VH-VL binders against Probable DNA replication complex GINS protein PSF1 (gins1). Designs and how they scored, part 1

Scores and structures below are computed, not measured.

Target 1, 191 residues: Probable DNA replication complex GINS protein PSF1 (gins1), of Dictyostelium discoideum (Social amoeba) (q54hr6)
Amino acid sequence: MFTKTAIELIKELRGTDSIPHYNDTSIKATIDEMIALYEDLIKTITEHKEQKKEPFYLQHAITFHNSINRDKRCILAYLNERLNRIKEYRWSSGQSLLPDQLKERLSQNEIQFFSEYDKILTEYNSKVGLDLTIDPQPPKELYIEVRVIKELGEVVLNSGCTVNLNLNTTHFLKRSDITNLVKNGSLEHII
Unless a header shows other numbers, all headers, positions and changes below count from the first letter of the chain; antibody chains are not in Kabat numbers.
ipSAE, averaged over its two directions, is called F for ESMFold2-Fast, E for ESMFold2 and O for OpenDDE. V2 adds 0.75 times the mean of E and O to 0.25 times the DockQ between the complexes of E and O.
[cut] marks letters that were taken out.
Atom coordinates printed by the task and the answers are left out, and those that the model quotes come from them; centres of patches stay.

## First folded at step 4 (VH-VL; from n10 with heavy chain Y102S E104R)

Design c4
Fold by ESMFold2, look of step 5:
Structure c4 (fold): chain C 191 residues (1-191), chain A 123 residues (1-123), chain B 107 residues (1-107)
Amino acid sequence: as target 1 above (191 residues)
Amino acid sequence: QVQLVQSGAEVKKPGASVKVSCKAFGYTFTGYYLHWVRQAPGQGLEWVGWIYPNSGGTNYAQKFQGRVTMTRDTSISTAYMELSRLRSDDTAVYYCARLGDSYRSSGFYFDYWGQGTMVTVSS
Amino acid sequence: DIQMTQSPSSVSASVGDRVTIACRASQSISNYLNWYQQRPGKAPQLLIYAASSLQSGVPSRFSGSGSGTDFTLTINSLQPEDFATYYCQQYYSTPYTFGGGTKLEIK
């Protein structure tokens, strides 16, 4: 089944309040799957040029395209969530140094990101005469509990992952993913 | 509830090996580092090393390098520490401990400990 | 390796006393220092992380301070349950190392 490896990347993050080791093996496997799907898609289109209006070949092409896009969105969601956790660590620790075991978990690009983020924070604190991390919490990624008011069925979130929003069910979802659904009345915030 | 349950006490002769198990409950076993810490009778705490159950990757204190092997079985959420070529000064309680590191609190501490496994090395 | 030197190794005190325990690192570890309490026959339990942050459920009579190389744990108004052994532990760099311990005994 397509996208299994990409989904397991997301599940890895959901299973911990930590920053887990950068999973370069699963990222590479997901990219390899995307490349293989793309090559199969192109081969199908070129070898069945005269049959491209046939429902079978059209459905096959759509399925491969959707799987590629889901893999892409899952990888991006994985990477973005890791960056958010790295930023939050800088805020909560108030320190320009990472412990060695945390540093070992990060990709080289992520280590560079922390360094640049720290530099920006340190320069800003110097200019305003206050260490913003003395006793702060950065804005948390807000999750809210919502009830489904209108039957929406299967919905693909910004992360590329799918959630089933059946009428009268409740879910704990990231506010940024569902802002329009709450605003248009499809979901209601439970307080 | 998070819980770590270790195997029972062991008595071994010098030169033998011992394998201590640590079974995890109530959390995603592959999502957290698991550390081993020992304590000789009447002595302080000594770090042995860690295993990351997701990858099976390990890091051992240099004192134990070449004698310790840490493994895991993710299907039963169990970690193992094997110490070979035992000496009498390896007599200690061996603890497994989960590293509770949260990006929200920036803490890096052992938040849950096993009950300890006494390993006695004597002729 | 970062050596953690803990002082005193033992202290005798009465209920209601104030006790201070020192911990020194062989190099700067910023604030990456934990304090654990260990009762006889039990595994250690976290008291303080990040040098001064109290773990949830730990009484406010415990406090930690310090940064860099010199750290202290202070127990104000000792209670009977506080008689135990206390360890500092650095988490800046592996191998993680503990202080030698401070046994707090009833006088």
Scores: ipSAE 0.387, ipTM 0.721, lowest interface PAE 2.6, mean pLDDT 85
Fold by OpenDDE, look of step 5:
Structure c4 (fold): chain C 191 residues (1-191), chain A 123 residues (1-123), chain B 107 residues (1-107)
Amino acid sequence: as target 1 above (191 residues)
Amino acid sequence: QVQLVQSGAEVKKPGASVKVSCKAFGYTFTGYYLHWVRQAPGQGLEWVGWIYPNSGGTNYAQKFQGRVTMTRDTSISTAYMELSRLRSDDTAVYYCARLGDSYRSSGFYFDYWGQGTMVTVSS
Amino acid sequence: DIQMTQSPSSVSASVGDRVTIACRASQSISNYLNWYQQRPGKAPQLLIYAASSLQSGVPSRFSGSGSGTDFTLTINSLQPEDFATYYCQQYYSTPYTFGGGTKLEIK
């Protein structure tokens, strides 16, 4: 049946938490299907008009039309989801540079999109004097009290300070030094 | 459980070809890049290339261009690496490794490895 | 190609010790660095990805830091099972390249 390729395209994307390799083949195949369907649509309408076909003959035309729209929706959904994941990567990585592994799986348009998105984000960060990718929430306090929920032992913080983060111990530390430790679940904030 | 199982050890003469297989279990084979990495005895690790099983797309290190061919059979979730015109310095353990990543983790890493295949090239 | 240089090439330590391994890239690779542990006769195992993210199932005594060109793997309170060879690996640019390795031996 129609739209099989387009559906598989969506399934491929939904089946992974990654950004899969851009499936140019399936995209092209889907577009080709849409073109073919459109030709069939036009042919059906023309035949109906010229040969006075039975009333339900136009149901074929409806089927072709719906299939074209389905293909379109699938492609757009696929592209949109990929762009969303690219944006998310930019935020999560905090990096302006794409590694080759990711670059190789993106379309040229997606690479350009990333570049433009990065510029916007970088410019905004510069204007506000912050890196929002590090801490998306504005810190209320410079230092926070945290409890160690995973044994880490002696740790050298970004500030250069050394601290013993033993299990179930409590510490009053600079937020900027422990953001990653809190994020990875090693420390918990004590309210 | 994710597991990569490779074919057995190979002994080849210089100039010959070797084809190593890597069968994947416990995950969607077509959804992850599969890389090949080799390690000469007592030496470090060297990246050979990758294959994307869904499309069959490949990328080889320049050092191996023209000598290495990576293929896959999706029906049996198996990847193959063929290295031709073998030389003594091709003697190594060859690993297949799955590339894991998440658009939320921002990392690309080899999270699962095959057990390795020893390829010995000797006269 | 990006060259990865590890130091030291070998280190002797005792159980309970703190060990630090350095990895330097010939050019900036941002945070696109992984650390692997390889025991004799075994395949490498992922320890750290994205320079500082601990792989699931890896003990918290392992930590990674650094960005740009200089990276560090730290093992706090060394355990008997930690005596192995450690490799850094960049995935910023193809070909992917590994450091020369650091063999951690028992003192």
Scores: ipSAE 0.828, ipTM 0.928, lowest interface PAE 0.6, mean pLDDT 92

## First folded at step 7 (VH-VL; from m36 with heavy chain G100A, light chain T94Y)

Design f5
Fold by ESMFold2, fold request of step 11:
Structure f5 (fold): chain C 191 residues (1-191), chain A 123 residues (1-123), chain B 107 residues (1-107)
Amino acid sequence: as target 1 above (191 residues)
Amino acid sequence: QVQLVQSGAEVKKPGASVKVSCKAFGYTFTGYYMHWVRQAPGQGLEWVGWIYPNSGGTKYAQKFQGRVTMTRDTSISTAYMELSRLRSDDTAVYYCARQADSYRSSGFYFDYWGQGTMVTVSS
Amino acid sequence: DIQMTQSPSSVSASVGDRVTIACRASQSISNYLNWYQQRPGKAPQLLIYAASSLQSGVPSRFSGSGSGTDFTLTINSLQPEDFATYYCQQYYSYPYTFGGGTKLEIK
């Protein structure tokens, strides 16, 4: 069946909470499949352009075209999801440097992407700090949006009310109630 | 439930080799790096290296390069560490440990450890 | 290799005391530092990852801090179960290295 290798790339990512090794072998195999399907598509269209009444040959041409597009979409989805995970790692770690093992799992282009993403984020943080330092400091936001990084379960806030802070959920909470949880790394300020 | 079960204690003579096994239960064995860490009696922890069971790729601390070989058998979810040309200072408890890492938490640590295998090197 | 130096090598303390353990890296490791607890006869157990993040199920009396080269583990209000040996471990660069350990003993 066409697109098997491309589908396995997606399954590899969906089966882990990590950033697995960049699978250049399967990407190259999928591109080779796309090239072979393109050659078959051209042959089908060229050999049957005068016999376009034949439903069987139209079905073959449509199948080749759809398989090529599926392979392309799978590769792009694979690459995009990996980049999203690299960005999330930059946010969750807070660090400009990657550990050796993670660096080994990335392609050279992905390492360069991390470096450029880090530069953008560092420049943004510097501009915010420069503005806050030069201008009078504005009041802090009373409520902030946070993502739960570590499972905290049921938590009692200063007001006495109870909130469930389950992993990967998003909450809009009073900054004064959760400042230490953000500093501890249990919660991440989204905005 | 994740569990790592190691082979039993070994007593070896200097110059011999030892092969310690670590059988994994309760998770996809090929998806996680497996590390080996040793601890001499009354001493601290020392990293030996890792194997990635999917590819069989390895990384060894330079101290052990040339004497250690890490392998695995994915059909029985088992990792192995073989240490050759044993010396008396190789006497230690050898642990296997699974690496956990997540892009969401940026955690990178050993979340499950085997019970340890005592290797004693004596004449 | 990145050398990890722990101090003190041992400390005697009483239940209820506050204890601070230091760990110093020979070069910057960002926040890529773990703390492990090892009870006698047992394998180590993770307490803290990424210098300051508590592992699930670890009591809030444990806290970690630091970045770069200097790190601390703090135990507020010691409990009887806290008497163990504590190790820092860097995971920034190969080979992964542990501190020499700090044995926390009951008076």
Scores: ipSAE 0.708, ipTM 0.886, lowest interface PAE 1.0, mean pLDDT 86
Fold by ESMFold2, fold request of step 11:
Structure f5 (fold): chain C 191 residues (1-191), chain A 123 residues (1-123), chain B 107 residues (1-107)
Amino acid sequence: as target 1 above (191 residues)
Amino acid sequence: QVQLVQSGAEVKKPGASVKVSCKAFGYTFTGYYMHWVRQAPGQGLEWVGWIYPNSGGTKYAQKFQGRVTMTRDTSISTAYMELSRLRSDDTAVYYCARQADSYRSSGFYFDYWGQGTMVTVSS
Amino acid sequence: DIQMTQSPSSVSASVGDRVTIACRASQSISNYLNWYQQRPGKAPQLLIYAASSLQSGVPSRFSGSGSGTDFTLTINSLQPEDFATYYCQQYYSYPYTFGGGTKLEIK
């Protein structure tokens, strides 16, 4: 049956509060299924071109299309959730190194991702003179870099914090605190 | 309530084998690494290896490689450690221990232990 | 293999005392170190993970510190139930290794 392997990838991940071993076998099997379904779909619609309106062939086509899409969504959800867990591990551990057991669970690309994520955090900590992982939780809200276009001086944010927004200075602030200031042109979002 | 219950004490002669069981209760057996740790009388702790019950994959400390086999039966939530070609210095209490790990807490630690199984090897 | 050296091997102390136990790794292990308590005839129990994080249900008189190669376990205001053997354990690299233990005895 279609999509079973892909659904079991998600089930495996949701059944644990850890980062399980990267399941490259099931990912490859799911990709192979997607390719086989696509090839069969194309063959079916080209060989029955005159019959494409018939309910049987239309139903066949939509079933294969839906199966391909479900497989794709499951793989992407699996990979993305694993990357999120790797990021949270970096925050909770506070360490630039992975223990052997965790390294064995990760793909080569995932190990590289951790390394790049670590470089970003280490550079930022050095620039601000603090260790962001002292608080073991990643920022829950989107932060953006903004440039002050109009002199605002001391501004009290929605959070109750006070910031000094001098003309032409740049700041790294929560988007939710400053959305109205960006909209009214007082701050410019730096992409 | 999480519990690990081990098989009873064993007395063996040198050259024999022993198989210790560890039955898990109160949690999803396949979702946690199971470790084996031994302690010779009056001595410290020594890691033997682990099994991951979901896959049956194992990792052994080098000094036991070739003599130890870790297996499991997921239908009865039980892990096994078999140690062969026993020597007198294998006399120890053998513990099974569940590894807790979570990407949120980042710890890899043994949160629940069996009561231990004394294996005595008489020369 | 990463060797874990504990000191002292034993400590004699009174209820209410403050005790520190040291653990040294033969190479850097970041903060990948656990502390276990073992009462006579019992299996070990986790006290501290990740060098300094207190396990749920463990009294706040226990604390851990250190990173890299040098780690300490501190017990403030010793209680009668604290007289046991303490082990550090690294989980950075295979094989996982324990310190030799520190026996904490009543004077």
Scores: ipSAE 0.689, ipTM 0.882, lowest interface PAE 1.0, mean pLDDT 86
Fold by OpenDDE, fold request of step 11:
Structure f5 (fold): chain C 191 residues (1-191), chain A 123 residues (1-123), chain B 107 residues (1-107)
Amino acid sequence: as target 1 above (191 residues)
Amino acid sequence: QVQLVQSGAEVKKPGASVKVSCKAFGYTFTGYYMHWVRQAPGQGLEWVGWIYPNSGGTKYAQKFQGRVTMTRDTSISTAYMELSRLRSDDTAVYYCARQADSYRSSGFYFDYWGQGTMVTVSS
Amino acid sequence: DIQMTQSPSSVSASVGDRVTIACRASQSISNYLNWYQQRPGKAPQLLIYAASSLQSGVPSRFSGSGSGTDFTLTINSLQPEDFATYYCQQYYSYPYTFGGGTKLEIK
């Protein structure tokens, strides 16, 4: 049946929460199928001109046409999803560098895309004077008041500042320094 | 629950080969890279390589190129590491470790480890 | 290869103490660093990933910080079960490399 490869391509991607290896083989196979289907479509139209109005040949032509379009949609969906995951990775990691293993999973075009996306994001962060990858929501303030809900004692923050985070104490700290502590439930943002 | 169970201890002569197995439980075996890390007695950890079970693709540390072969049997969720031409300095505990990664978490880390397999190479 | 250097190689401390372990990379590895704990006779277990993310199930007294070349593992208020060897590990480039380890011993 037609579009099987393309469908499996999508299923494989959806089956994982990572960025899997770019499946160039399946993409090429799908494109080859599309080309073959197009040839069959043209053949059907040109070799049966006298029967062009017969439902049998019309249905075949429609089937070929729809299959080509389905393949196209699958490939585009696959590519789009991968790019979205790459973008998400840039946001979630906050990093401009790709580790080797991830590079191996990406196509050259995807690596280029990442680089360009990184530049845009980095420039934007610089312009606004903050790192948007720290908090997915637009921060209203650079410093926030937090309450310690888990005893941590003396902690050295990323900024190099040392703070005593004792249970039930409140602190006014830089958001970028405490993002992970809030995320892991050690601190609670006081609204 | 995720669990990695390795084969038992091995004693080999120099020049021989050893094949250690690592059976995975509690997750989709083909969806995660499996790494091998060894530790000589009283020493630190050394990365050997990884296999991606879905494709069978492998990456080995250059130090082990030509001597190590990583394979898998997806039907029984088992990864294998074979090390040939053994020498005394290959004596170590060999660990298999699952690599977890997500485009949402943005980390490649070994979240589950086997119990280790002691391989002793002695004349 | 990226060399990972841990300091100190060993440290003695008491229950309740705060301990800091340093890990330095020979070149920038961004935040692609993990911390593992290995108890005697046991396999390593993950503590921190991506330099500062606490692994699920790991006590909050463990924390990681740093980026680029300098990283730190901090253990607040040591517990008896924390006396073990700790390793940093980079996954920025092949081959993956570990620090030499830091053995945390009871004073």
Scores: ipSAE 0.857, ipTM 0.963, lowest interface PAE 0.5, mean pLDDT 92
Fold by OpenDDE, fold request of step 11:
Structure f5 (fold): chain C 191 residues (1-191), chain A 123 residues (1-123), chain B 107 residues (1-107)
Amino acid sequence: as target 1 above (191 residues)
Amino acid sequence: QVQLVQSGAEVKKPGASVKVSCKAFGYTFTGYYMHWVRQAPGQGLEWVGWIYPNSGGTKYAQKFQGRVTMTRDTSISTAYMELSRLRSDDTAVYYCARQADSYRSSGFYFDYWGQGTMVTVSS
Amino acid sequence: DIQMTQSPSSVSASVGDRVTIACRASQSISNYLNWYQQRPGKAPQLLIYAASSLQSGVPSRFSGSGSGTDFTLTINSLQPEDFATYYCQQYYSYPYTFGGGTKLEIK
């Protein structure tokens, strides 16, 4: 059966919630299959000229053609999904730098893609005057009003400011300083 | 539930080799990096290296390069760490630890640990 | 190698106290830092990942903050089970390195 390698390539990626190592081996194998299929296609349409309209040979030509296109779709799907995950990582991490292990998992093109995407996002954040990677939802304001739903006492924020977060008190704080506290349920946004 | 079970304590002579095993339960063994971290008595934690079971790829700390070998048997979901040319300062508890990560959370962390294997090197 | 320095190396506190532990990296590691707790005779356990994300199942009295080179683990309202040794760990670059640890003892 054709396109087995390409199908497995996609399955492997979809089987994990991470960014696995770029599978150059399977991609190259898929490309090699495509080349071989193309050669078979050309052979089929150039040979057996006396029987060129027989269903057997026509079907073979169609099969080769469709298999090549299937391989192409599979590798494009693989690449597209990886790029989407890289973009998502940039958003979720909020960081412009990749850790070494993640860099090792990416192709050179993907590393370049990350850098370019980072630049675009950084520029966009600068234009809007916000860091949009802090909140999964688009923030409308830099500062938000929050209510303390878990007693925390005196807390030193990322900005270095100290605040007393006592139960049921309300505060107007910078979103970037309280992201973790909102995520862990210590604070709730007052709407 | 996820569980990592390591082999028992070892006593070795200087110059010998030790091979510690770590059997994984409750998850897809090949889908997660397995790290090894050691801790000398009364000391802190020291990273030794990792193996990716699916491919068998490894990464070792330079300190152990040429002396440590990490392997795996996927059929029994078991990772192995072999340390050769043992010396007294290799005496430590050796831990295997599963690394979890997600493109959605962006963290690389050791979420499950083995119970540890005490390796004693003495003449 | 990135050096991780924790301070203090040891701290004595009482139940109900607020405790802060500092971890400093020799160079910027962004937010690629984890915090672990190790009780005597036990394996380490994950508390915080990505500098400020609380691991599932960990009490909310634990919190992490910081980015770049300076990080802080905070325990609000110390409980008896919190007396242990705490380690920070960076995964920005190889080799992965741990802080020297902070032993939290009962006063």
Scores: ipSAE 0.857, ipTM 0.963, lowest interface PAE 0.5, mean pLDDT 92

